# Designs tried in a protein design chat: VHH binders against q9p4d8. Part 7

Target 1, 280 residues: q9p4d8
Amino acid sequence: MDFMKPETVLDLGNIRDALVRMEDTIIFNFIERSQFYASPSVYKVNQFPIPNFDGSFLDWLLSQHERIHSQVRRYDAPDEVPFFPNVLEKTFLPKINYPSVLASYADEINVNKEILKIYTSEIVPGIAAGSGEQEDNLGSCAMADIECLQSLSRRIHFGRFVAEAKFISEGDKIVDLIKKRDVEGIEALITNAEVEKRILDRLLEKGRAYGTDPTLKFTQHIQSKVKPEVIVKIYKDFVIPLTKKVEVDYLLRRLEDEEDDDATQKSGGYVDRFLSSGLY

## First folded at step 19 (VHH)

Design z23
Fold by ESMFold2, last read:
Structure z23 (fold): chain B 280 residues (1-280), chain A 120 residues (1-120)
Amino acid sequence: as target 1 above (280 residues)
Amino acid sequence: QVQLVESGGGLVQAGGSLRLSCAASGFKFRSYGMAWFRRAPGKEREFVAYIYSSGGRTEYTDSVKGRFTISRDHAKNTVSLQMNSLRPEDTAVYYCAKDWGFEETYFDYWGQGTRVTVSA
């Protein structure tokens, strides 16, 4: 997918390829995190004497990473969503003017606070090597946490692109539901239980394959730490529902761009006219 | 009302060619991937070919690679299957299918099928 080429972004083949690759990254990151104990001190507010900071060690470390990443344009990319928007700084690299693919309010659709809460309270205990602490590994543990969180955030917020594609394809059917503020109706329209089942079935197969691939064993000695069923449960209980929440939140506001003629040209209107013209 | 209507089936000798067509209506054709499946007598339905919404990317089952070509015409809302070097084992009812799935493939509508018979 090339965000400088709008015709590639909402193409279903590219969307599916991106979702499949994000699954692989999440599975790998869970396996990496599984080498550490749950390590609750990493997540406890003010457990460590961090100067001029009120929060957990993870909060501090992730926020510092995001500050640095913002300066090199990470959060200028349409598919990156920060956990700590208030720490972002202006980039010192030349600006990239990405064509508008998503609605004007897309960067306001942000469930990272919920992702962080679920990650620390539900996901970590489910994938950790054991309960307890490994005080010699706090930094490495938190670095693995950051990789998990960023890959989960990217996958879940990719729902904005999926929602835009659904709106362009079926928008006439959902416009009345948006006007009625019918959240349940929108969720039902965008949901297909068989699609969700196939995603979960693929995750189960991938989890098993990662554990049995002899080539990966030569390059990654900690493979197979996480049972495939745990990965499936995390997707079923958290990733898929949060993605649908992102889609619904995105769609509920989608008519705001249609009432603003200038915003429509920059967001949905441009991409819709581009895709409708057959330029891909 | 989504409708998929196949045509172009018939009787052909081994080594011959046929072109199947599927006329699509009732949905925004450009937005969706399309596929051909087939069902031989006494067998389960099997995948033959898939074409993405853009038309530039295709996938085929191994047994038809190099012999069959799927294509689509956005102006006419049709998807076609050019079948060359036909063999008796290609004998089947061929079905056109619409892919709804955004996150994963899901065929939500199917045509009634067109019969292809390949004689030895």
Scores: ipSAE 0.543, ipTM 0.809, lowest interface PAE 1.8, mean pLDDT 86
Fold by OpenDDE, last read:
Structure z23 (fold): chain B 280 residues (1-280), chain A 120 residues (1-120)
Amino acid sequence: as target 1 above (280 residues)
Amino acid sequence: QVQLVESGGGLVQAGGSLRLSCAASGFKFRSYGMAWFRRAPGKEREFVAYIYSSGGRTEYTDSVKGRFTISRDHAKNTVSLQMNSLRPEDTAVYYCAKDWGFEETYFDYWGQGTRVTVSA
């Protein structure tokens, strides 16, 4: 995805390609995480005496990563959403001025708290090498967790782009649903059961293929592979639903921008302006 | 109502050319990718070509690469398939299809098809 080309960002094919690539990344990260035990101590609040910090070891490490990443413009990218927005620092690199393709409130759509909760309580137990602690690998474990979390966050919040594309493509039908605040109607409109089935089938196949990959990096401990069925379950139960939530949350607010434009310029709504500009 | 209407099919000799067109209506044409499929006698429907909604990218099945070109006209709501260097194995009913899948390739609407016959 090239965010400097706004006319391509909401392209259905480009969105699809991006999501497929993210899928590969997520699977890979799960496999990497599967080398380590569940390590519940990593997720326990104040389990370790971290100076000037109240939270878990994972929370601390993730926040430190985001602090560093912010300084190199990671979160200037439209598709990145931080878990700890309060720790972000200004970049010392030249600013990238990405054209705005999403609604003005897009940065307020954030389900990372839910992602983090589900990850530690549901996903980790499913993908870990075993239950219990590995005291020697706490750092490595947490690092692997961060990769998983960031990839999941990106994938799930990419629903904003899907939502915007759907808003533009569906026109009056979706506008009517939004005006009525018909959540069920919106969900139905943005959901295709056959597509979801195909996604899950694809994941199963990818999971199987990854399980046979001899190029996996070996750690000091015996590597455990993630079962393909677990990957499918995670997507079915968490990734897809949370993505849908992001889409719906985004869409429910989408007319806020239209009202502002009407008030200021008496000109066509955001959609009309966008379409008239030839960007989509 | 979504409608896709193919045209341009016919009889052509091997090595000849045809241009197929698909007229689309009933949806925001610019928002969706479009594809061509074909079904040869006694065979299953197969993918031929795809064009992204922005029109800047295209994909082809291997057997038609270098010979076929998919294009679209947003002003006319049309998708075209220029077929050059036609071969007898290209004989099929060609279908235009509308893309819907944001995470998986999925086509939700199909035309009735136009028949292309390539004689040896």
Scores: ipSAE 0.779, ipTM 0.903, lowest interface PAE 0.7, mean pLDDT 90
Fold by OpenDDE, fold request of step 21:
Structure z23 (fold): chain B 280 residues (1-280), chain A 120 residues (1-120)
Amino acid sequence: as target 1 above (280 residues)
Amino acid sequence: QVQLVESGGGLVQAGGSLRLSCAASGFKFRSYGMAWFRRAPGKEREFVAYIYSSGGRTEYTDSVKGRFTISRDHAKNTVSLQMNSLRPEDTAVYYCAKDWGFEETYFDYWGQGTRVTVSA
């Protein structure tokens, strides 16, 4: 996805391609994480004496990563959503001025807390090499976790782009549902059972195909393989539903920008105007 | 209501050309990718070409690459398939389809089809 080309960002095919690529990244990261035990100590609050920090080892490391990443403009990108927005710092690099494609409140749509909770409690037990602690690899484990979390966050929050595209494409039907605050109606409109089935089938196939990857970053220990069925379950139970939640949450607020006469706040309008101008 | 109406089919000799057209209505045409499919006698429907909603980007099945060109006109809400260097194996009913899938390719509406016959 090229965010400097706003006319392409909400393209159905481009969105699809992006989501499919993110799927590969997520599967790869799960496989990387599967090299390590569940290591519950990494997720326990104040398990280690971290100076000037109240939280888990994972929380600390993730926040430090985001602090560094913010300085290199990671979170200036429209598709990146931080877990710890309060630790972000200004970049010393030249600013990138991305065209506004999403609604003005898009940065307020954030389900990372839920992602983190589900990841540590549900996903890790399903993909880990085994239960219990692995003291020698706490750092590597946490690093692998961060990769998983960031890829999941990106995938799930990409629902904002899907939602914006759907808003533009559906027109009056979705507007009426939003005005009525009909959450069930919106969810029904944006859901296709056949599409979801195909996604899960694809994941199953990919899971089978990836197997044990010789390009694993961490090769010092017994490598575990993530079961394809576990990947499917994770998507079915968590990734798809959370993405849908992001879409619904985004759509429910979408008319806020339409009510404001300030054209500068109507980022979605820009794309629509651009497309209507015939410049593509 | 969504409608897709194909036209332009007919009888043509091998090596000849045809231009198919699909008129779309009942939806925001510029927001959706469009595709052409074909079904030959005794065969299953197969993908032929796809054009992205923003225009410009296209995809083709290998057997038609270099011979077929898919295009769209947003002002007219039409998708076209220029078919050059036609072969007898291109004989089929050609269908226009609307893309709906955001995470997986899925076509939710189809036209009635237009018949293309290529004689040897």
Scores: ipSAE 0.753, ipTM 0.891, lowest interface PAE 0.7, mean pLDDT 90
Fold by OpenDDE, last read:
Structure z23 (fold): chain B 280 residues (1-280), chain A 120 residues (1-120)
Amino acid sequence: as target 1 above (280 residues)
Amino acid sequence: QVQLVESGGGLVQAGGSLRLSCAASGFKFRSYGMAWFRRAPGKEREFVAYIYSSGGRTEYTDSVKGRFTISRDHAKNTVSLQMNSLRPEDTAVYYCAKDWGFEETYFDYWGQGTRVTVSA
């Protein structure tokens, strides 16, 4: 996806392509994480005496990564959401001015805390090499965790783009639901059971394909590095629901921009202005 | 109510050309990708071509690449399929479809179809 081309960002096909590609990234990251034990000590608050820091080893390391990543414009990208926004620093690279395609409050939509919680408590146990501690690989473990977390965060928060696209596409139908604060109605509108089923089926296939060493002989009991079923379960139980949460949270607020425009006697709503600008 | 109405089918000789058209109504046409499918006698429906909602990006099944061109007109709410160098194996009922899938390819509405017959 090219965020410098606003007319393409909310394109259904482009959104789809992006989400599909993100599946690969997530699966690969899970596979990398599967090299290490669950290592609960990495997630325990103040388990290690980290100078000038209150939190877990993962929290610290993730914060340091985000600090570095911010300096190379990672969080200037519209689809990236940091876990620790307070540690971000200015970039020394030339500034990129992305056109705005999302609502004004889009940056306030954030479920990273939930992602982190679910990742450490539910996802890691499912994808880890085993239970318990591996003292010699704590650093490597945490590094792999960071990749997983960042990829999950990006995928889940991409729901904002889906939500915006849906808002534009559905028009009055979704507006009415939003006005009524009908969360169930909104969820129903943005959900397709057949699509979800197909996504999960695709993930199963990808998990099988990506997690198996093709060079192993059949006699060697070829096992997936991560069980494909676990990947499917993670998506079903956590990724898809959290993405929906992001979508709903975004949509429930979507009329705030419209109301502000009306209050300022502007001739057109946010959506109309966006469409009339030729950007979409 | 969403409606898709195909037209332009007919009988044509091998090597000939046809232009199919699909008139769309009942939804924001510019917000959705559109596709053409076909069903040959005794075969299952198969994908032919897709056009993105923006940017003019298109996709084709391999068998029609270089011969078929999908296009759309936002002002008229139409999607078209220009079919050149037609072959007998292109004989089928052609369907227009509306895209819905944000995370997976999924078409939620279909036209009634238009019959294309290519004679040897």
Scores: ipSAE 0.788, ipTM 0.905, lowest interface PAE 0.7, mean pLDDT 91

Design z23
Fold by OpenDDE, fold request of step 21:
Structure z23 (fold): chain B 280 residues (1-280), chain A 120 residues (1-120)
Amino acid sequence: as target 1 above (280 residues)
Amino acid sequence: QVQLVESGGGLVQAGGSLRLSCAASGFKFRSYGMAWFRRAPGKEREFVAYIYSSGGRTEYTDSVKGRFTISRDHAKNTVSLQMNSLRPEDTAVYYCAKDWGFEETYFDYWGQGTRVTVSA
């Protein structure tokens, strides 16, 4: 997806393509993570004496990654959401001025806390090579976790783009629901059972296919394969629901920007202007 | 109510051309991708072409690449399929479809179809 082309960002096909690609990344990252044991110590608060840090080894390492990533403009990208926003640093690279596509409050939509919790408590046990500790691979384990977490975060928070696209496409129907604060109605409107089924079916197929990927990185330990069914379960139980949460949370606030635009006679975001101008 | 109405089908000789049109109504046309499908006699429905909502990107099944062109007119809420160099194998009922799938390809509305017959 090219965020410098705002007219394409909310394109349904482009969104689809992006989500599909992210799916591949997630599966790959799960497979990489599966090389390591669950290693609960990585997730335990103050398990290790980390200087000037109160938290788990994962928390520390993830925060350090985000600190570095922020300096290279990772979180300037509209589709990236940090787990530790307080550690972000300014970039020394030239600024990228992305056109505004999402609502003004889009950065406030954040479910990373839930993602982290679910990841450590539910996802890791399902994809790990085994239960228990693997002391010799704590670093590698945590690194793999970071990749998983970041990819999950991106995928789930991409719901914001989906939500925005749906808002634009549905028009009065969704507006009415939002005005009524009808969460159930919104959820129903944005959900298609057949689509979800197809997604899960696709994941199953991909899981089967990717499990035999010869390009897997070799570690000193026996590589474990992630069961395709586990991938499906993770999506069904966590990824899809959290994405919906993001969508709903986003949509519930969507009229805030509309009210402001009406008040200021300022034409909505670039996308709205583009669509309204007939240039699209 | 969403409506898709295909037109432009007919009988044409091999090597000939046809232009199919689909008139869309009842939804925000510019927000959705559109596709053409076809169903030949005794065969399953197959994908022919897709055009993104932005109109700048298109996809085709391999068998029609270079011969068929999908386009859309936002002002008229129409999607068209220009079919050139038609072959007998292109004989089918052609359907226009509205895309809805944000995460998976899914078409939620279909036209009634227009019949294209290509004679040898």
Scores: ipSAE 0.792, ipTM 0.908, lowest interface PAE 0.6, mean pLDDT 91
Fold by OpenDDE, look of step 19:
Parts: sequence; C-alpha cells; structure tokens
Structure z23 (fold): chain B 280 residues (1-280), chain A 120 residues (1-120)
Amino acid sequence: as target 1 above (280 residues)
Amino acid sequence: QVQLVESGGGLVQAGGSLRLSCAASGFKFRSYGMAWFRRAPGKEREFVAYIYSSGGRTEYTDSVKGRFTISRDHAKNTVSLQMNSLRPEDTAVYYCAKDWGFEETYFDYWGQGTRVTVSA
C-alpha cells in the first residue's frame, strides 16, 4: 500500500491485497513464536523488578520498542496503531506528510488493549511450543510476541480503511444505518459469510504450506510447527471479529466529519474528490 | 438496480481483433473493481481480466497476457476488453462482473454475456 497515493489507498483491490499480504506476515510470526514455550512469567505484572516500571515484562519491552519506533516515524504511518501511545517520542527524521484518507478521529479507534489480552490468554497457548516456562528464552519469547502483536494490530486496525471504503461505496444505505445507530444493521452490511469462509479456507491452505517443513514429507510424523487449524481458529474467533468491531466503531462516528464539512461547505474526502475528477 | 450489459461480441478470424464493452449502472461504478470472465463450450467459467477501481492497475490470466487489455471509463461507466491476436481457444461467452470483495475476491453481479467466436 502506497499511502502517498490517496487515490489508491481506498481501492478495493489494493485493500484486499494488503490484507492478504498481512496474512503471510502473521502466519510467519506465529511460526517464529512457536519456537518458544508459553512462558506465562513474561505476561505477569511485576514478575521482574524492572526499574521505574509497573507492568509485565512484555508491556515494558513493547513500550520500549514503540518508543524507538516512534522516533523513526513508524506511527506517522496511517496504518500503524500503538499499544502505548503515551510513550511515543518525536521523530528526528524529516516529517512525511501523508494525505488524509481516513476520518479525523481514525487515530482514536484503538482496540490494542483487547488484542493484547486475547493474545496472551488465548493465542499464545494455541501457538506456543509448550505450556511451561523457558527461563533462558524470556527475551526471545517476548521479542517474538512483539512481532505477533504488531502484525495483528496492523491487520485488525486495517478495518478502518475497509470501513472508509465501504462508507464511500455504499452511500445512503450505510448513512441511514449510522443515523439510526443500528449496530446490528451495520455489522450485517459489512459481513459476508462467503467471503469469511474463503478467508478461512485460504488461511488453512497457507498454514499448511508455511507451517510444514517440506523436507519432512518423507518422515512418518509430519508435524506442523503451528497447526493450520489453530491459525484458522484464531482468525475466526478473534481477528475477524475484532476487525469488524473496528469497522463498526469507525462507521458509527463517520458522520461527524460529514457534519463538519457541510458546515464548512468543504467538498467530500480527498479520495471522493479524486474519484469524481475522472483523472484516471 | 445493478445492471451490467455486455456488447461487442461476434465472429472473427484467427489473428483478428475484437473490442468488448460492458455498460454498468445502479451502483457507484468508480468504487468497485470490474472483471471479465469467459466460458468456453464444455468448460467452466474462467477469469480473464480484472481492473482495479482506481483504474491504474490490471490483472490478467496467463493465456491472454500481452494480447488482451482491460480498461474502464468512469465518465461513461463502462469497462472494455480489447482482444488482439485472437485464437480459436478464445472462443467463449464473455461476461462482465462487478467486484464486491474487500478481503477476498468476490463478484456479486454478472452480465448476460456476449459471444465471441474465433474461426481457424
């Protein structure tokens, strides 16, 4: 996705491509995490005496990563949402002025707290090498967790782009639902059972392809590093529903910007203006 | 109501050219990708070409790459398929389709099709 080309950001095909690519990243990160035991101590609050910090080892390490990443413009990117927005620092790199594609409140849509909770309580047990502790790999474990969390966060919060695109494409139908604050109606509109099935089928295939060492085909016990079925379950139970939540939360507020624009007689979003110009 | 109407099919000799057109109505044309499919006699429907909503990106099945070109006109709400260097194996009914899928390729509306026959 090229965020410097606003006309392409809300393109249905480009959104799809981005989401599909993110599946690969998530699966690979799960595979990397699967090298380590669940290591519950990493997630326990104040398990280790971390100077000037109240929280878990994961919380601390993740916050430190975000602090570093913020200084190199990571969270200036429209598709990145931090877990710890309070620790972010100013970048010393030249500022990138991304064109505004999403609604003004898009940065307020944040479900990372829920992601973190679900990851440590539900996802890690499903993908870990075992349920025990590995004291010698606590750092490595936490590092792998951070990669998983960041990729999941990006995927789930990408629902904002999907929501914006749907808002533009559906027009009056979705506006009526939003005005009525019909959450169920909105959810029904954004949900396609066939599409979800296809996503899960694709994930199963990818899980089989990526999670299995092809060189082990000749061995009687081909064990996947991460079970493809677990990947599918994670998407079905958590990723897809949380993405929908992001979409609904985003859409419920979408008319806030429209009211402001009507008040200022300023024409529709940049993308809508671009599309209407017929320049492509 | 969504409507897709194909035109431009006909009989052509091998090596010849045809231009198919699909007129779209009943939806925000600029917001959706469009595709061409074809169904040859005795075969299943197959993907031919896709154009993104922004119009700047296209995809093709391997067998038509370099010969077919998909394009769209937002002002006219039309999608076209320029077919050059036609072969007998290109004989099929060609269908225009509207893309709905955000997370997966999914086409929710189809035209009635236009017949293309390529003689040897």
Scores: ipSAE 0.728, ipTM 0.884, lowest interface PAE 0.8, mean pLDDT 90
Fold by ESMFold2, last read:
Structure z23 (fold): chain B 280 residues (1-280), chain A 120 residues (1-120)
Amino acid sequence: as target 1 above (280 residues)
Amino acid sequence: QVQLVESGGGLVQAGGSLRLSCAASGFKFRSYGMAWFRRAPGKEREFVAYIYSSGGRTEYTDSVKGRFTISRDHAKNTVSLQMNSLRPEDTAVYYCAKDWGFEETYFDYWGQGTRVTVSA
């Protein structure tokens, strides 16, 4: 997809292609992280004497990475959401004028605090090589954690693009639910159990393929193999539900952009009719 | 209510051509992918061709590539299947299907089908 061409961003083929590639990135990152033990000291607040900082080693390392990445425009892109918005700095690169594809409040839809909590408490124990510490690998472990967190964040917050596509396609059905503030109704409308099953089945197949692919022989370290069913469980229990939470949170506010300032958002037939009626 | 109505089937000699049409109603046609499937006698329904909502991207099963062309007309809410160089193996009931899926493919509505018979 090309974020400079809005019509490519909400195209279902491009959405599906992007989701498939994000799966590959997440699986690869899990395999890289699985080479390390759980290493709870990485996540313990104030375990190490980091100057002028209160937090975990991971918190510090990730925040420094985000500061640097912001200076080279990473968080100007529509599909990037920071864990530490308050550390971002102005870029020194030329500004990119991305066309508006998402609603004006899209950058306020941010579940990275929940992702970080789930990652450290549930995901790391499930993919780590074992419990315990590896004193000589703390930095390498945390670097692998950053890759996992950033890929999870991108995948989960991609739900904003999926939600926009669903709104454009099914807007008439969703508008009444938004006006009623019917969270459960919106979640039911956007959910399809067969779609979720196909995602999980693909993940299982991908996990099995990594075990039989000769090009992955150097990634098959004795402590690096993640069982396919663990990957499926992480998606089923955390990635899919958090993505749906992002979708619901995005949709609940979607009528805010249907006020007087909808000039930057392309509208379908219903949203055009909605605006002409003078309603949200 | 979503409705898909196929037409254009019939009897044709091997090497001939047919054009199938599917009239769609009851949903925002522009927003959804559409597909053709077929069921040959004694076999399960199988994928033939898919067209994305934009109309520029298509997918085909290997056995029909180069012979069949799927297209859509957003003004008429129709999806068509041009079938050239027909073979007896193409004999089947052809079904139009609507794709609801966003994250993955999911065909939620199907037409009644139109029969195509290709004689030797």
Scores: ipSAE 0.530, ipTM 0.804, lowest interface PAE 1.9, mean pLDDT 86
Fold by OpenDDE, look of step 20:
Structure z23 (fold): chain B 280 residues (1-280), chain A 120 residues (1-120)
Amino acid sequence: as target 1 above (280 residues)
Amino acid sequence: QVQLVESGGGLVQAGGSLRLSCAASGFKFRSYGMAWFRRAPGKEREFVAYIYSSGGRTEYTDSVKGRFTISRDHAKNTVSLQMNSLRPEDTAVYYCAKDWGFEETYFDYWGQGTRVTVSA
């Protein structure tokens, strides 16, 4: 996705391509995480005496990463959402002026707390090498967790772009639902059971392909590093639902910007301004 | 109601050209990708070409690359398929399709098709 080309950001195909690519990243990160035991101590609050910090080892390390990443403009990118927005620092790099494509409140849509909770309680047990502690690899474990969390966060919060695109494409039907605050109706409108099935089927195939050592082809019982079924379950139970939540939360507020535009006599939505420019 | 109506099919000699057109209505045309499919006699339906909703980005099946060009006109709500250097193996019913999928390639609406016959 090229965020400097606003006319392409909400393109259906580009959004799809981005989401599909994120699947690969997530699966690879799960595979990397599978090298380590569950290591519950990494997630326990104040398990270790971390100076001037109240929280888990993971919380600390993740927050430090985000502090560094913020200084190199990571969170200036429209598709990045931090877990610890309070620790972000200003960048010393030249500013990138991304065109605004999403609604003004898009940065307020943040479900990272839920992601973190689900990741430590549900996802880690499913993908870890085993249950219990691995004291010698606590650092490596936490580093792998950070990669998983950041990739999941990006995928789930990408729902904002999907929501914006859906808002533009559906028009009056979705506007009516938003006005009525019909959450169920909105969810139904943005959901396609066949599409979800296909996503899960694709993930199963990817899991089988990426998680298996091809050099072991002569063995009768080739085991995946991460069970493909677990990947599918994670998407079904957590990734897809949380993405929908982001979409719904985004859409419920979408008319706030329209009201402001009407008040300022500004006629065209973000995308309409670019589309009307005669580029197509 | 979504409607897709194909036109431009016919009989053509090998090496000839045809231009297919699909007229779309009942949805925001500029927001959706469009595709062409074809079904040859005794064969399953196969993908031919896809055009993204914006930017003019396109995709083709290998057998038609360099010969076929998919395009769209937002003002007229039409998608077209320029077919050059036609071959007998291009003989099929050609279908226009609307792309629904934000998260997966999924076509939710199809036209009735237009027949293309390429003689040797």
Scores: ipSAE 0.704, ipTM 0.879, lowest interface PAE 0.8, mean pLDDT 90

